VH-VL binders against Lysosomal-trafficking regulator (mv). Designs and how they scored, part 1

Scores and structures below are computed, not measured.

Target 1, 99 residues: Lysosomal-trafficking regulator (mv), of Drosophila melanogaster (Fruit fly) (q9w060r2686to2784)
Amino acid sequence: SLNSQILYNFAAKFLPVDGEIEGEIIITDLKLYFLATYRCRYFNVNCDIANITEIWLKRYQHQETAFEILLDTNKSLFFSLQNADDWKIMREVFCDKIV
Positions, changes and structure headers below are counted from each chain's first letter, unless a header gives other numbers; antibody chains aren't numbered by Kabat.
F, E and O are the ipSAE of ESMFold2-Fast, ESMFold2 and OpenDDE, as the mean of both directions, binder to target and target to binder. V2 is 0.75 times the mean of E and O plus 0.25 times the DockQ between their complexes.
Where letters were taken out, [cut] stands.
The coordinates of atoms that the task and the answers printed are left out; those that the model quotes come from them. Centres of patches stay.

## First folded at step 6 (VH-VL; framework fv_nivolumab)

Design A1 (from y3 with heavy chain D103L)
Fold by ESMFold2-Fast, scan of step 6:
Structure A1 (fold): chain C 99 residues (1-99), chain A 121 residues (1-121), chain B 107 residues (1-107)
Amino acid sequence: as target 1 above (99 residues)
Amino acid sequence: QVQLVESGGGVVQPGRSLRLDCKASGFTFSDYGMHWVRQAPGKGLEWVAVIWYDGSNKYYADSVKGRFTISRDNSKNTLFLQMNSLRAEDTAVYYCARGRYYLSSGYFDYWGQGTLVTVSS
Amino acid sequence: EIVLTQSPATLSLSPGERATLSCRASQSVSSYLAWYQQKPGQAPRLLIYDASNRATGIPARFSGSGSGTDFTLTISSLEPEDFAVYYCQQRSDSPLTFGQGTKVEIK
């Protein structure tokens, strides 16, 4: 269940190639989730926090509002944040992984 | 001022190849995803291909997949479309277009004036 | 692929009249819909992005609305230079797709 494990929740866009999916990032003690309703269906992208190797701060729409999560599987997840306070959360939660 | 200038269009026989160039100026070319969009005479717009800002991630419309190759040279501010095995159905005005977003490219905020490619025997 | 259907195919109006153009998507595109204007012999011009945001330099008479599968472009009072073909486009999913176009012509 996510309700009793949620540490942080903030609005975000998941940025696959050629598109954007609006949703929420939920950070628990063990996992990072991106949850959305996309094409009238639930959409879920997630990863174990322990598998995150690096987080790269990125520019999106000519603004410094995005980050890329690099996993130990050589996969990456790219997200845009909706507000500046979310940046503070990301920096504090993942300070040891931000490049 | 942002400018995109296409070149390389012309008349070519079916089965032959042609390369289109798009020269960009007035912005940092390496910060933008770039697209090719075509329009057959008297018809609507059809997206052809995209290349991300850094030259990674290339995607193509099914109608051109395996025949067309998109590429870019950020040091020369130039976008390319290599068109092989051309068919009569490829006859169109080809537009170079800039993606609106820095990494996620999908809307076209600036377009070139287009270059006509006619494939006929 | 996501299919965009525009209606009507042709809209015949006089200057000063209100134009309302529709675009329907075969599946939800959230707010990731743009509108373009194209005049004969010219490249398309971006009018509206993300359903309702006017692009730089676009007059206030152009407005967009809608979300999900149903979208509308409204021109509150047609100027002579507004008689053109209008295309909607989605970027919610690959491949990027356009509607077939609505021609706004003089009555």
Scores: ipSAE 0.006, ipTM 0.578, lowest interface PAE 15.3, mean pLDDT 83

Design A2 (from y3 with heavy chain D103F)
Fold by ESMFold2-Fast, scan of step 6:
Structure A2 (fold): chain C 99 residues (1-99), chain A 121 residues (1-121), chain B 107 residues (1-107)
Amino acid sequence: as target 1 above (99 residues)
Amino acid sequence: QVQLVESGGGVVQPGRSLRLDCKASGFTFSDYGMHWVRQAPGKGLEWVAVIWYDGSNKYYADSVKGRFTISRDNSKNTLFLQMNSLRAEDTAVYYCARGRYYFSSGYFDYWGQGTLVTVSS
Amino acid sequence: EIVLTQSPATLSLSPGERATLSCRASQSVSSYLAWYQQKPGQAPRLLIYDASNRATGIPARFSGSGSGTDFTLTISSLEPEDFAVYYCQQRSDSPLTFGQGTKVEIK
């Protein structure tokens, strides 16, 4: 396996059309992973950072802690972070892709 | 009852290799991320390496990068640490530890008893 | 890497007294901090995770608090079995790091 480095780790919710999945976002130099806390359909959701075209900042439950990632496949991933510090870091990490 | 049992420690000369094994029981091994944490005699804890639940991702501390390799065999409920090019600074008790949340590289909710590795000429 | 600094290095107290242990991070770790207890010849034991959540089987006299860079572990009334070394640990950033430890010893 490639020796990849974890750059960031955030507590997060993955927000598919049909619910909320608790877990963690892990950002490496190459990929973004969402790993669910419990086994489910969305146990491991991931994408290559190079395939991210745009990131849209969103509100979720009246807080500015959410974002939507648009992929070059025209698919999207919607996440909510649990605290303001993590959300600030996320904005700085992806400043070049935020619309 | 969750148990982790390390083996493979011993005395080895600088530059040599050693493999540590960690046998897991009492839980679904393939659902958890696994870590190695070491402690030099009389000193504090140092994180060494992690492997995800399915073996797909591995991460290492800078002090061991390029020399140590973490691996696992989920069919045998066993975690491994292959230690190459050993240095005196690698002398420590090595603990096998389970990640707090399934496959995360987070907190350690269960630890093995530890196995002593002494690198000495 | 994030450096965790624990204080005091040694805390000398008697059974029944309150113990307060500090852990300070070189940069914000949000709430991603855990506390461990280690007795001589034994592996560490998880006490507190995510700053304030008590791990399974841990007595109520142990509590954690704090966020950002300043964290506290409190033992409300020391029992004989509580005299040990305590470590804090962060999972906010890679690599995972531990503090240097605080020894709680009998006066």
Scores: ipSAE 0.024, ipTM 0.708, lowest interface PAE 6.7, mean pLDDT 86

Design A3 (from y3 with heavy chain D103E S104T)
Fold by ESMFold2-Fast, scan of step 6:
Structure A3 (fold): chain C 99 residues (1-99), chain A 121 residues (1-121), chain B 107 residues (1-107)
Amino acid sequence: as target 1 above (99 residues)
Amino acid sequence: QVQLVESGGGVVQPGRSLRLDCKASGFTFSDYGMHWVRQAPGKGLEWVAVIWYDGSNKYYADSVKGRFTISRDNSKNTLFLQMNSLRAEDTAVYYCARGRYYETSGYFDYWGQGTLVTVSS
Amino acid sequence: EIVLTQSPATLSLSPGERATLSCRASQSVSSYLAWYQQKPGQAPRLLIYDASNRATGIPARFSGSGSGTDFTLTISSLEPEDFAVYYCQQRSDSPLTFGQGTKVEIK
């Protein structure tokens, strides 16, 4: 639920196979949400943190601001943060899952 | 060479039903969300419905909710629009269009040539 | 629903002139706006997506700009084949909506 305690939130882009979707990443104690900007009904991500198996640090547009999250279903979520400070915080939050 | 070809349009009386088909070729159909967009004679474009790449989600314009049903058969590369309880204001050229995003629909990068549906007494 | 208002309704210009078309949204759509070209009897053609990105095969004379509620399509120097109706479209929120169109006609 988004009514649970929010620990972190960051402006981010979700990167599907074709295109970019602007939004924000919201992290609670149990879940990671990506909410597309302006209430887009066509796209939102909701995953349990327990279902994240690996996080791979990636580059996007020649900058080290991106992550690829691998879920236990073998699906991948690829997203980019807007600034280095947010990226550093994400790296600290998920340090035990980073490959 | 991406192609979308609509069929099934014609003249139909108010209150009746009609089914439109859209045959896709030149791309992996099952990777794309698909849309129907219509255009009444002399008017602008109106979005009608979307179906996700795997058929799992469907959304409709309020003007057609409860009357129209979008579906797809990925094994046949075919998109469908079942139109029930047709009204005079449903008269339009109906376009099949490919969504730009696989799991999310947004922009229409390829369109069929359209099929005319005329609802007339 | 998000309403898109295009202006002007009709733009009368000569080949070689610059065309500037406006699209205004009733609420912010961020950069989630596209532009389409439609010629009589033909399906629309995607020109610009995400406000400023040219679609595949679209000539450099077409450019898009803007964010939030105010967007512009610019054709730097009109070619004969550019005289058509142009529509903007948003994907920020459901339902997907189009503007009413701007007709670019030869003077």
Scores: ipSAE 0.006, ipTM 0.604, lowest interface PAE 10.5, mean pLDDT 84

Design A4 (from y3 with heavy chain D103I S104T)
Fold by ESMFold2-Fast, scan of step 6:
Structure A4 (fold): chain C 99 residues (1-99), chain A 121 residues (1-121), chain B 107 residues (1-107)
Amino acid sequence: as target 1 above (99 residues)
Amino acid sequence: QVQLVESGGGVVQPGRSLRLDCKASGFTFSDYGMHWVRQAPGKGLEWVAVIWYDGSNKYYADSVKGRFTISRDNSKNTLFLQMNSLRAEDTAVYYCARGRYYITSGYFDYWGQGTLVTVSS
Amino acid sequence: EIVLTQSPATLSLSPGERATLSCRASQSVSSYLAWYQQKPGQAPRLLIYDASNRATGIPARFSGSGSGTDFTLTISSLEPEDFAVYYCQQRSDSPLTFGQGTKVEIK
């Protein structure tokens, strides 16, 4: 459940090794959530913002709208945003984490 | 298959209350944000209210704020709209609709058949 | 609130013709625009979401385009079942709002 005010929301794709999952990124002051439907079920990937160590800017399908989040657990999450305005906001929100 | 079935519509006098129910089947109800959208006779569509997948957040159109309450019971796969202090301008077919995205639920990928609410004296 | 204005109000065409429907927003909605089809006595049906993505089960003859304030729904070759009212809808800002509708009718 979200116990914090939503600061941002974006349409996004989560990019696991074997495909893509269409959904939505929600950013609060404490957490980043990715919420979607996968295989007709609720799909939720989330992380504490405090646990984000690095963000690597990437291209996806010839667009400069993708990024990879590196966590302090050595796990990574790879996302693509669907528009340029959301991409600008993401860069601003995480400017101190971008490599 | 996904199915949404509204009930509870009818004729009611101004100032009275009415509750609409929407029974969901064919999908995991607790995974989706749910909406009410209405359509006055011969008019276009007007969004009324949304409730998040877990019931934690609710938003309303200004025209119904303070009078209508959206709620859900995930154990019964049922969405509710409690309508208080009804006005003639609330007369409409009320549709239950499933949000395409879970939390912001901004597009409606499945709709019920609608239930008519007529507010008249 | 964001106002969506659809044009024309009514479009009279024959089966096999191309239909082009417009939706204009009072302020930018980025790509957060959907299109719905509604037939008399029926609930609306989602056709297009996020400006250009076809919903599940929607035929290829339906396509959406545009961004910012100007959006278009195109039906490349009208089938008899396509004669209906079409609504655009934005989710960029609360409250969610719909256009007033365009009626596509048989000439």
Scores: ipSAE 0.012, ipTM 0.642, lowest interface PAE 8.2, mean pLDDT 85

Design A5 (from y3 with heavy chain Y102W)
Fold by ESMFold2-Fast, scan of step 6:
Structure A5 (fold): chain C 99 residues (1-99), chain A 121 residues (1-121), chain B 107 residues (1-107)
Amino acid sequence: as target 1 above (99 residues)
Amino acid sequence: QVQLVESGGGVVQPGRSLRLDCKASGFTFSDYGMHWVRQAPGKGLEWVAVIWYDGSNKYYADSVKGRFTISRDNSKNTLFLQMNSLRAEDTAVYYCARGRYWDSSGYFDYWGQGTLVTVSS
Amino acid sequence: EIVLTQSPATLSLSPGERATLSCRASQSVSSYLAWYQQKPGQAPRLLIYDASNRATGIPARFSGSGSGTDFTLTISSLEPEDFAVYYCQQRSDSPLTFGQGTKVEIK
């Protein structure tokens, strides 16, 4: 289960190299999780908030609801949000990391 | 085929207790958040409670908080609702519903057929 | 809690007609809104999730739209099996809440 209390959650799509995975972003005080059921299996992508260096607003399918999380490991995670209200939450939580 | 089958409903007097069971089959039960949703006769739907995929977190509607307890046994693919201090306004068909996600997030993609609980003297 | 208000309470139509059902939220629910169909004596069935995504197996005549506080479910051409009660539901904020329902009945 999650070891920390949930601060925020909202619907999102995880965007791997091919396809889309519908799920939810959960933000705790320590971690950001993306959790879904995908192809009849549990799917989990996560990172420590302390390891996030930058978050960049991106376009996905011609909408400005996507963002890329850049990690200090030189890896990145690409997500699409449902709407502007969710992006506002991201801006409030990660105001020091958004470029 | 995904199936959810409720049991344990019946007629009970005010102030007493009743336990509902929901047997799941056709999917990996331990991957999903599970919910109870009720519907009073001739009325709309009311969300009652949720339990996370691993049983670690539980949340309740204010109308049942402190009286109802949700639990699950993943080894038996079974969801439970322990209902204490029952009131006339708890009279409803109780549905077991599978959340689309592992946690407290709704949308309910599969429902049981429901079990009637009547709280009457 | 977020209150969802559906209108009209009852919609009387004939097969082949277009049905338009509304759901209004007391505060923004973004796009975190679903639509369900319930027939007498049956459990609800998920039709639409995240405002506009059709659930698996749902016919193309069902479509959802809207964001924020105003949402619409459209049935482009009513089939006999579509006469039922329809509920909207939000998951933007706890507790999860449903609208009071719209009954689509035969004229």
Scores: ipSAE 0.000, ipTM 0.591, lowest interface PAE 14.6, mean pLDDT 84

Design A6 (from y3 with heavy chain Y102F S104V)
Fold by ESMFold2-Fast, scan of step 6:
Structure A6 (fold): chain C 99 residues (1-99), chain A 121 residues (1-121), chain B 107 residues (1-107)
Amino acid sequence: as target 1 above (99 residues)
Amino acid sequence: QVQLVESGGGVVQPGRSLRLDCKASGFTFSDYGMHWVRQAPGKGLEWVAVIWYDGSNKYYADSVKGRFTISRDNSKNTLFLQMNSLRAEDTAVYYCARGRYFDVSGYFDYWGQGTLVTVSS
Amino acid sequence: EIVLTQSPATLSLSPGERATLSCRASQSVSSYLAWYQQKPGQAPRLLIYDASNRATGIPARFSGSGSGTDFTLTISSLEPEDFAVYYCQQRSDSPLTFGQGTKVEIK
């Protein structure tokens, strides 16, 4: 049997109110993780995919490669992607949740 | 200084079992995903198994799935590979390696010296 | 699984020459590719991660480039200790996979 398998991964920046954290988004069948490149308070940020209610497409630094994930707890996670191919995959994976 | 030291290798008959240990030191073991990678004599590298930082998730190469079990004891900084139903094609040097991330994705920034497992009739 | 194909299988060069090693992926791995060096009787050593970032302690003569499916490792001027086998590895998808290796040998 398979354990939780990585389906996608993307270079990304996590965008808290006060900063910009470089790292990677990893998507499995059950969870979305953000893993920071280096140790910090945002080293491991994650959520269950089932708890994602909406994804809003955003601009960041005049690029249309950012998105905000809204969770069923009314908390949100804000990310920016580096690669054009990763952006396309992200839109396809979450097309049913994009507002 | 980061160190990984494997032990438990040896010569074993087909169908038998063997357990490999990997003792880690010089870093916070519980922050990292850990892997086993093997190399048959004269051949290339083959990824075998991974275990997440907390032991919650594991993934195996199809060639060993159902026969090998990866586990860890974070309180003892030790990684394990339990190898059951060994086959001649499992003959290889087995390396434990530290992953860059806590989960299955990673590059191997530190490797042990390797331990030889020979499965022969 | 993602298959990585390295070329050439063997590269015969002299010290001081430039080495160029290729790794091709069966599908896009974005920039999630690493290069390792392995000398006889030793464990592999990480050289390059995320396609182009040099690992800690790796000399400047080693450089990596590429994205998507086509990647290159370049050694600008071979030193005697650089004659070894080189492997590429992807971490884009599970299972983690390695190329078959390129042997850089003295001609």
Scores: ipSAE 0.007, ipTM 0.608, lowest interface PAE 10.0, mean pLDDT 84

Design A7 (from y3 with heavy chain D103W)
Fold by ESMFold2-Fast, scan of step 6:
Structure A7 (fold): chain C 99 residues (1-99), chain A 121 residues (1-121), chain B 107 residues (1-107)
Amino acid sequence: as target 1 above (99 residues)
Amino acid sequence: QVQLVESGGGVVQPGRSLRLDCKASGFTFSDYGMHWVRQAPGKGLEWVAVIWYDGSNKYYADSVKGRFTISRDNSKNTLFLQMNSLRAEDTAVYYCARGRYYWSSGYFDYWGQGTLVTVSS
Amino acid sequence: EIVLTQSPATLSLSPGERATLSCRASQSVSSYLAWYQQKPGQAPRLLIYDASNRATGIPARFSGSGSGTDFTLTISSLEPEDFAVYYCQQRSDSPLTFGQGTKVEIK
């Protein structure tokens, strides 16, 4: 549940091993959420910002900026951004974690 | 066929309370974020409040924060707006609107016909 | 809050003419802008979302363009039913905000 103010939101695809899920990323001061456009098993994927260890710039297909979030639990979350300008938000918010 | 029907509007004196209901049909209500948007007579549109698909998060315009409460009952496909401490400036047609594209927020792809709230002496 | 400024306030045209409506944001909203049409006594109707995508059932004469802070709605050839008030709306940041509207009226 979000109990703090939304700082940023932007369109994104969540990229699990088995597919692509359209939705949006929402960043608060405590958490990063991915909220799917339609109900599915990935309708709400989230992590605490404090648990993020590294963020890696990736290429996914040829027209989108993508990134991978590495968590302290040895899990990762992989996202593709629909708008290149939104990568500026990721760099500003997570400048200390971007490789 | 997607349908949103507002009810509960009327004439009320300043300082009083009123509750608006919005009955949804024709879609899976629990999959969508829901909004209230108002329009004062002869004026433009003003966003009022949003509630997320599961009721877990709510946001309000500063003009109504602390006075209005948005809620929903997914088992009854109904959205509510509890309006307390009403002011003359709250006089408007209140629209129930469904979020477009994203289930938590977004654009309003379906609107109800609106219900008029008049705050007058 | 992000302020959306629409221009002109009123656009007086005849059927068959091209209408171009402007919406400017006080800060970048990327492509997260929508356009709505409202006729007297009716609820608004979504025309365009994410700057340039037509909503379901919207005629091809309506098109949207722009990104960042400058956006336009174009009606290529006005039909009688297109004379209405048009609003832009952003979803880039909370609170959600609308422009003040542009009235397209018959001259």
Scores: ipSAE 0.007, ipTM 0.660, lowest interface PAE 8.8, mean pLDDT 85

Design B0 (from y3 with light chain R91Y)
Fold by ESMFold2-Fast, scan of step 6:
Structure B0 (fold): chain C 99 residues (1-99), chain A 121 residues (1-121), chain B 107 residues (1-107)
Amino acid sequence: as target 1 above (99 residues)
Amino acid sequence: QVQLVESGGGVVQPGRSLRLDCKASGFTFSDYGMHWVRQAPGKGLEWVAVIWYDGSNKYYADSVKGRFTISRDNSKNTLFLQMNSLRAEDTAVYYCARGRYYDSSGYFDYWGQGTLVTVSS
Amino acid sequence: EIVLTQSPATLSLSPGERATLSCRASQSVSSYLAWYQQKPGQAPRLLIYDASNRATGIPARFSGSGSGTDFTLTISSLEPEDFAVYYCQQYSDSPLTFGQGTKVEIK
């Protein structure tokens, strides 16, 4: 079972057009999930890792801990990580997709 | 406030059965995977079982597979552990613990007070 | 399964001293490691998650560090209430596993 095999998880903020949502990014072998800290059905986000085309380092609130995931549908997901160590792990996991 | 309260512990003879209950309050129970963790007297912590947020998936430590059954009733905010074919080595304090995620992974941010199960003749 | 080894087994210190506790994993757990404190007769209490994040209500004297296979819990200046057993736990892979514990006791 996929969800029993968590490879990585990070405290993160999901950054939709309006506002920010506290939560956690969870990476398995097939999927990337974002689960809100106060669990709400609508704010849960997930995508297949195979559908991620590029990941861009971004700045958020004067910190270089944010990143944007570009999907093969031309949609993007914007997240802010808690610290530089988490971003380093993201770079390691998605080295082929980092721009 | 978040509370987890275990009940059902006691003294049982080897080969018998016992059921533990864990009542949750102060949070939306159906949003979390729930775990049982045990601790034998004077020993460390051992993970026992997990059930996903909706009851759809269950996983067990190898030491209890085939003997223990985890279940939940989200309408009653209650987690259960049915323990069959009990052995002396199952003697432990059993803790109900809240997982951080919907599924079987994660750390435990809240624990119950524990309930003692003693398997002895 | 991933085996977590904690060292030392017992750490004898006085109030005001720094405590440094180690946890080593048999395989990489990335940053998916938590630390718990347990006092006699009580349930464990979460201190640190994701290797370095303090749980809500945990004093600043507690800090976690490390990644991969080597992790450290540091208590910068021991308070009387800090004398307890400390456990590390990984949630990188199933089954979930705990270290054997480090007892921090009064000298």
Scores: ipSAE 0.000, ipTM 0.572, lowest interface PAE 12.8, mean pLDDT 84

Design B1 (from B0 with heavy chain D103L)
Fold by ESMFold2-Fast, scan of step 6:
Structure B1 (fold): chain C 99 residues (1-99), chain A 121 residues (1-121), chain B 107 residues (1-107)
Amino acid sequence: as target 1 above (99 residues)
Amino acid sequence: QVQLVESGGGVVQPGRSLRLDCKASGFTFSDYGMHWVRQAPGKGLEWVAVIWYDGSNKYYADSVKGRFTISRDNSKNTLFLQMNSLRAEDTAVYYCARGRYYLSSGYFDYWGQGTLVTVSS
Amino acid sequence: EIVLTQSPATLSLSPGERATLSCRASQSVSSYLAWYQQKPGQAPRLLIYDASNRATGIPARFSGSGSGTDFTLTISSLEPEDFAVYYCQQYSDSPLTFGQGTKVEIK
């Protein structure tokens, strides 16, 4: 585990087609993790930052708080951040990949 | 080096309130979820509350929900526990602990030395 | 709530002996289990996280094993400073819970 290299963390929701999962986004130098709160022991989503091709900024419930990560495999991950300040930081961290 | 220092413990009568502070140093406080864990005299450890790294989410043990409030001030590297409507059963050493794994939850890699809260007449 | 049951409650041994401590969970916690050491008048100290990973600065004589519901902490050869109370803790599900502790005492 690369927890010693944590650069950012944000409260977030992972947005599957039918529902919401609360957790945290953790960004290291190599990977982005989504770790569900301790209620979801088996749920963990992650991707290598190098495999992110595009990040699309989205609205969720009329707020500029969501984004979709597109991977080089054409798989995507959809998240909503808790507040506008976290969303602005996330946008600046990944400015080179944002469409 | 990483340090957590609790303060504010003491003797209080049932029904009164008390605030505990935990001063952090030696790490980026705003990157970590913080917890309070307590231990009654001669008993085991009991998790009390957690606050996320940014102060946005808070969770409590059922035994303290509605009476205790966890908060933090990231600009001062300080964690707080406001304890209201204290009961004899709240008598314990209260530890401040840094969350690891999920940052806001998980295991505790650093603990303060604890502060004793005694609730008695 | 996930209940953690530690056994034995008390383990009486001499320096140089092997200590084996058990922690059993009422339901699977996968590998989300930590072990702590606590000496009288002191805060707990993290020994093991993720069931088997030694925390920084923890001597090699401490090892953890297990997954799911059955976990073990082993101290291969007890040193005088190892006589203490040991707690397991799960972080798989809310609320976070601890075992009741195992006291390792001098025989």
Scores: ipSAE 0.010, ipTM 0.600, lowest interface PAE 10.4, mean pLDDT 85

Design B10 (from B1 with heavy chain N57E)
Fold by ESMFold2-Fast, scan of step 6:
Structure B10 (fold): chain C 99 residues (1-99), chain A 121 residues (1-121), chain B 107 residues (1-107)
Amino acid sequence: as target 1 above (99 residues)
Amino acid sequence: QVQLVESGGGVVQPGRSLRLDCKASGFTFSDYGMHWVRQAPGKGLEWVAVIWYDGSEKYYADSVKGRFTISRDNSKNTLFLQMNSLRAEDTAVYYCARGRYYLSSGYFDYWGQGTLVTVSS
Amino acid sequence: EIVLTQSPATLSLSPGERATLSCRASQSVSSYLAWYQQKPGQAPRLLIYDASNRATGIPARFSGSGSGTDFTLTISSLEPEDFAVYYCQQYSDSPLTFGQGTKVEIK
């Protein structure tokens, strides 16, 4: 639910195995959500922050703006941020999980 | 070669239950969101339900919410639809369909052959 | 829910003719629109996704266009195997919805 207080939001691309989906990353105290720009709920991605085991820094289109979230299920989510300031905040929020 | 094969359809009386299975092969099943789509005889297509790649999220059409349950077993490459409290209006061919993207894409690049469910007395 | 209206309901044409099928949405779906072909007794087959991208293995005679609320599927020159029912589908908002279908039949 987005009834939880929103702490951060960032313009982002979700990068599935093939393709890209534009949207926003929303971080609350308990969850990370990705909401697609066209508001299709079936493209909503979410995970409990407690289930994130590692975050790996990645490059996307020759920019150091991407990251991969590894979940405790051994599944991963790949995102690219469009704003350098948002990238800095993302690194600070999850600094203890960044490899 | 990507293949989806449905089974479990049949004739059932109103108020009863059926479980449909969909066996997937030719791709990494656990990387895709999966859907059920149905088609009543002589009618158009109606989306029924979706389940995310890992089973963590499920969404249903209002017409089946509270009666149908979608589930999956990634170790067996199998998608399920448990249909309870069946009504005559649930009579349709049920298709298993693969979402295009990793989690829960809304268009379907591969479909199974379909399995007929007839709800009648 | 977003309602998709396809027109015409039936399109009667001869092989070799151009077919133009319309799909109109009750509100904007941006470019998040797919087209499917269904032949009697068969499952639907993806033709077009993201309004204009042709799916793998789909012949060049099929093309899609449009954005927002007005979309068109064009078959430049009908082949015998193209006589079928065609459905549009939006994935911009939940629930996922399909148009009622356009039947392309031999005149």
Scores: ipSAE 0.007, ipTM 0.648, lowest interface PAE 8.3, mean pLDDT 85

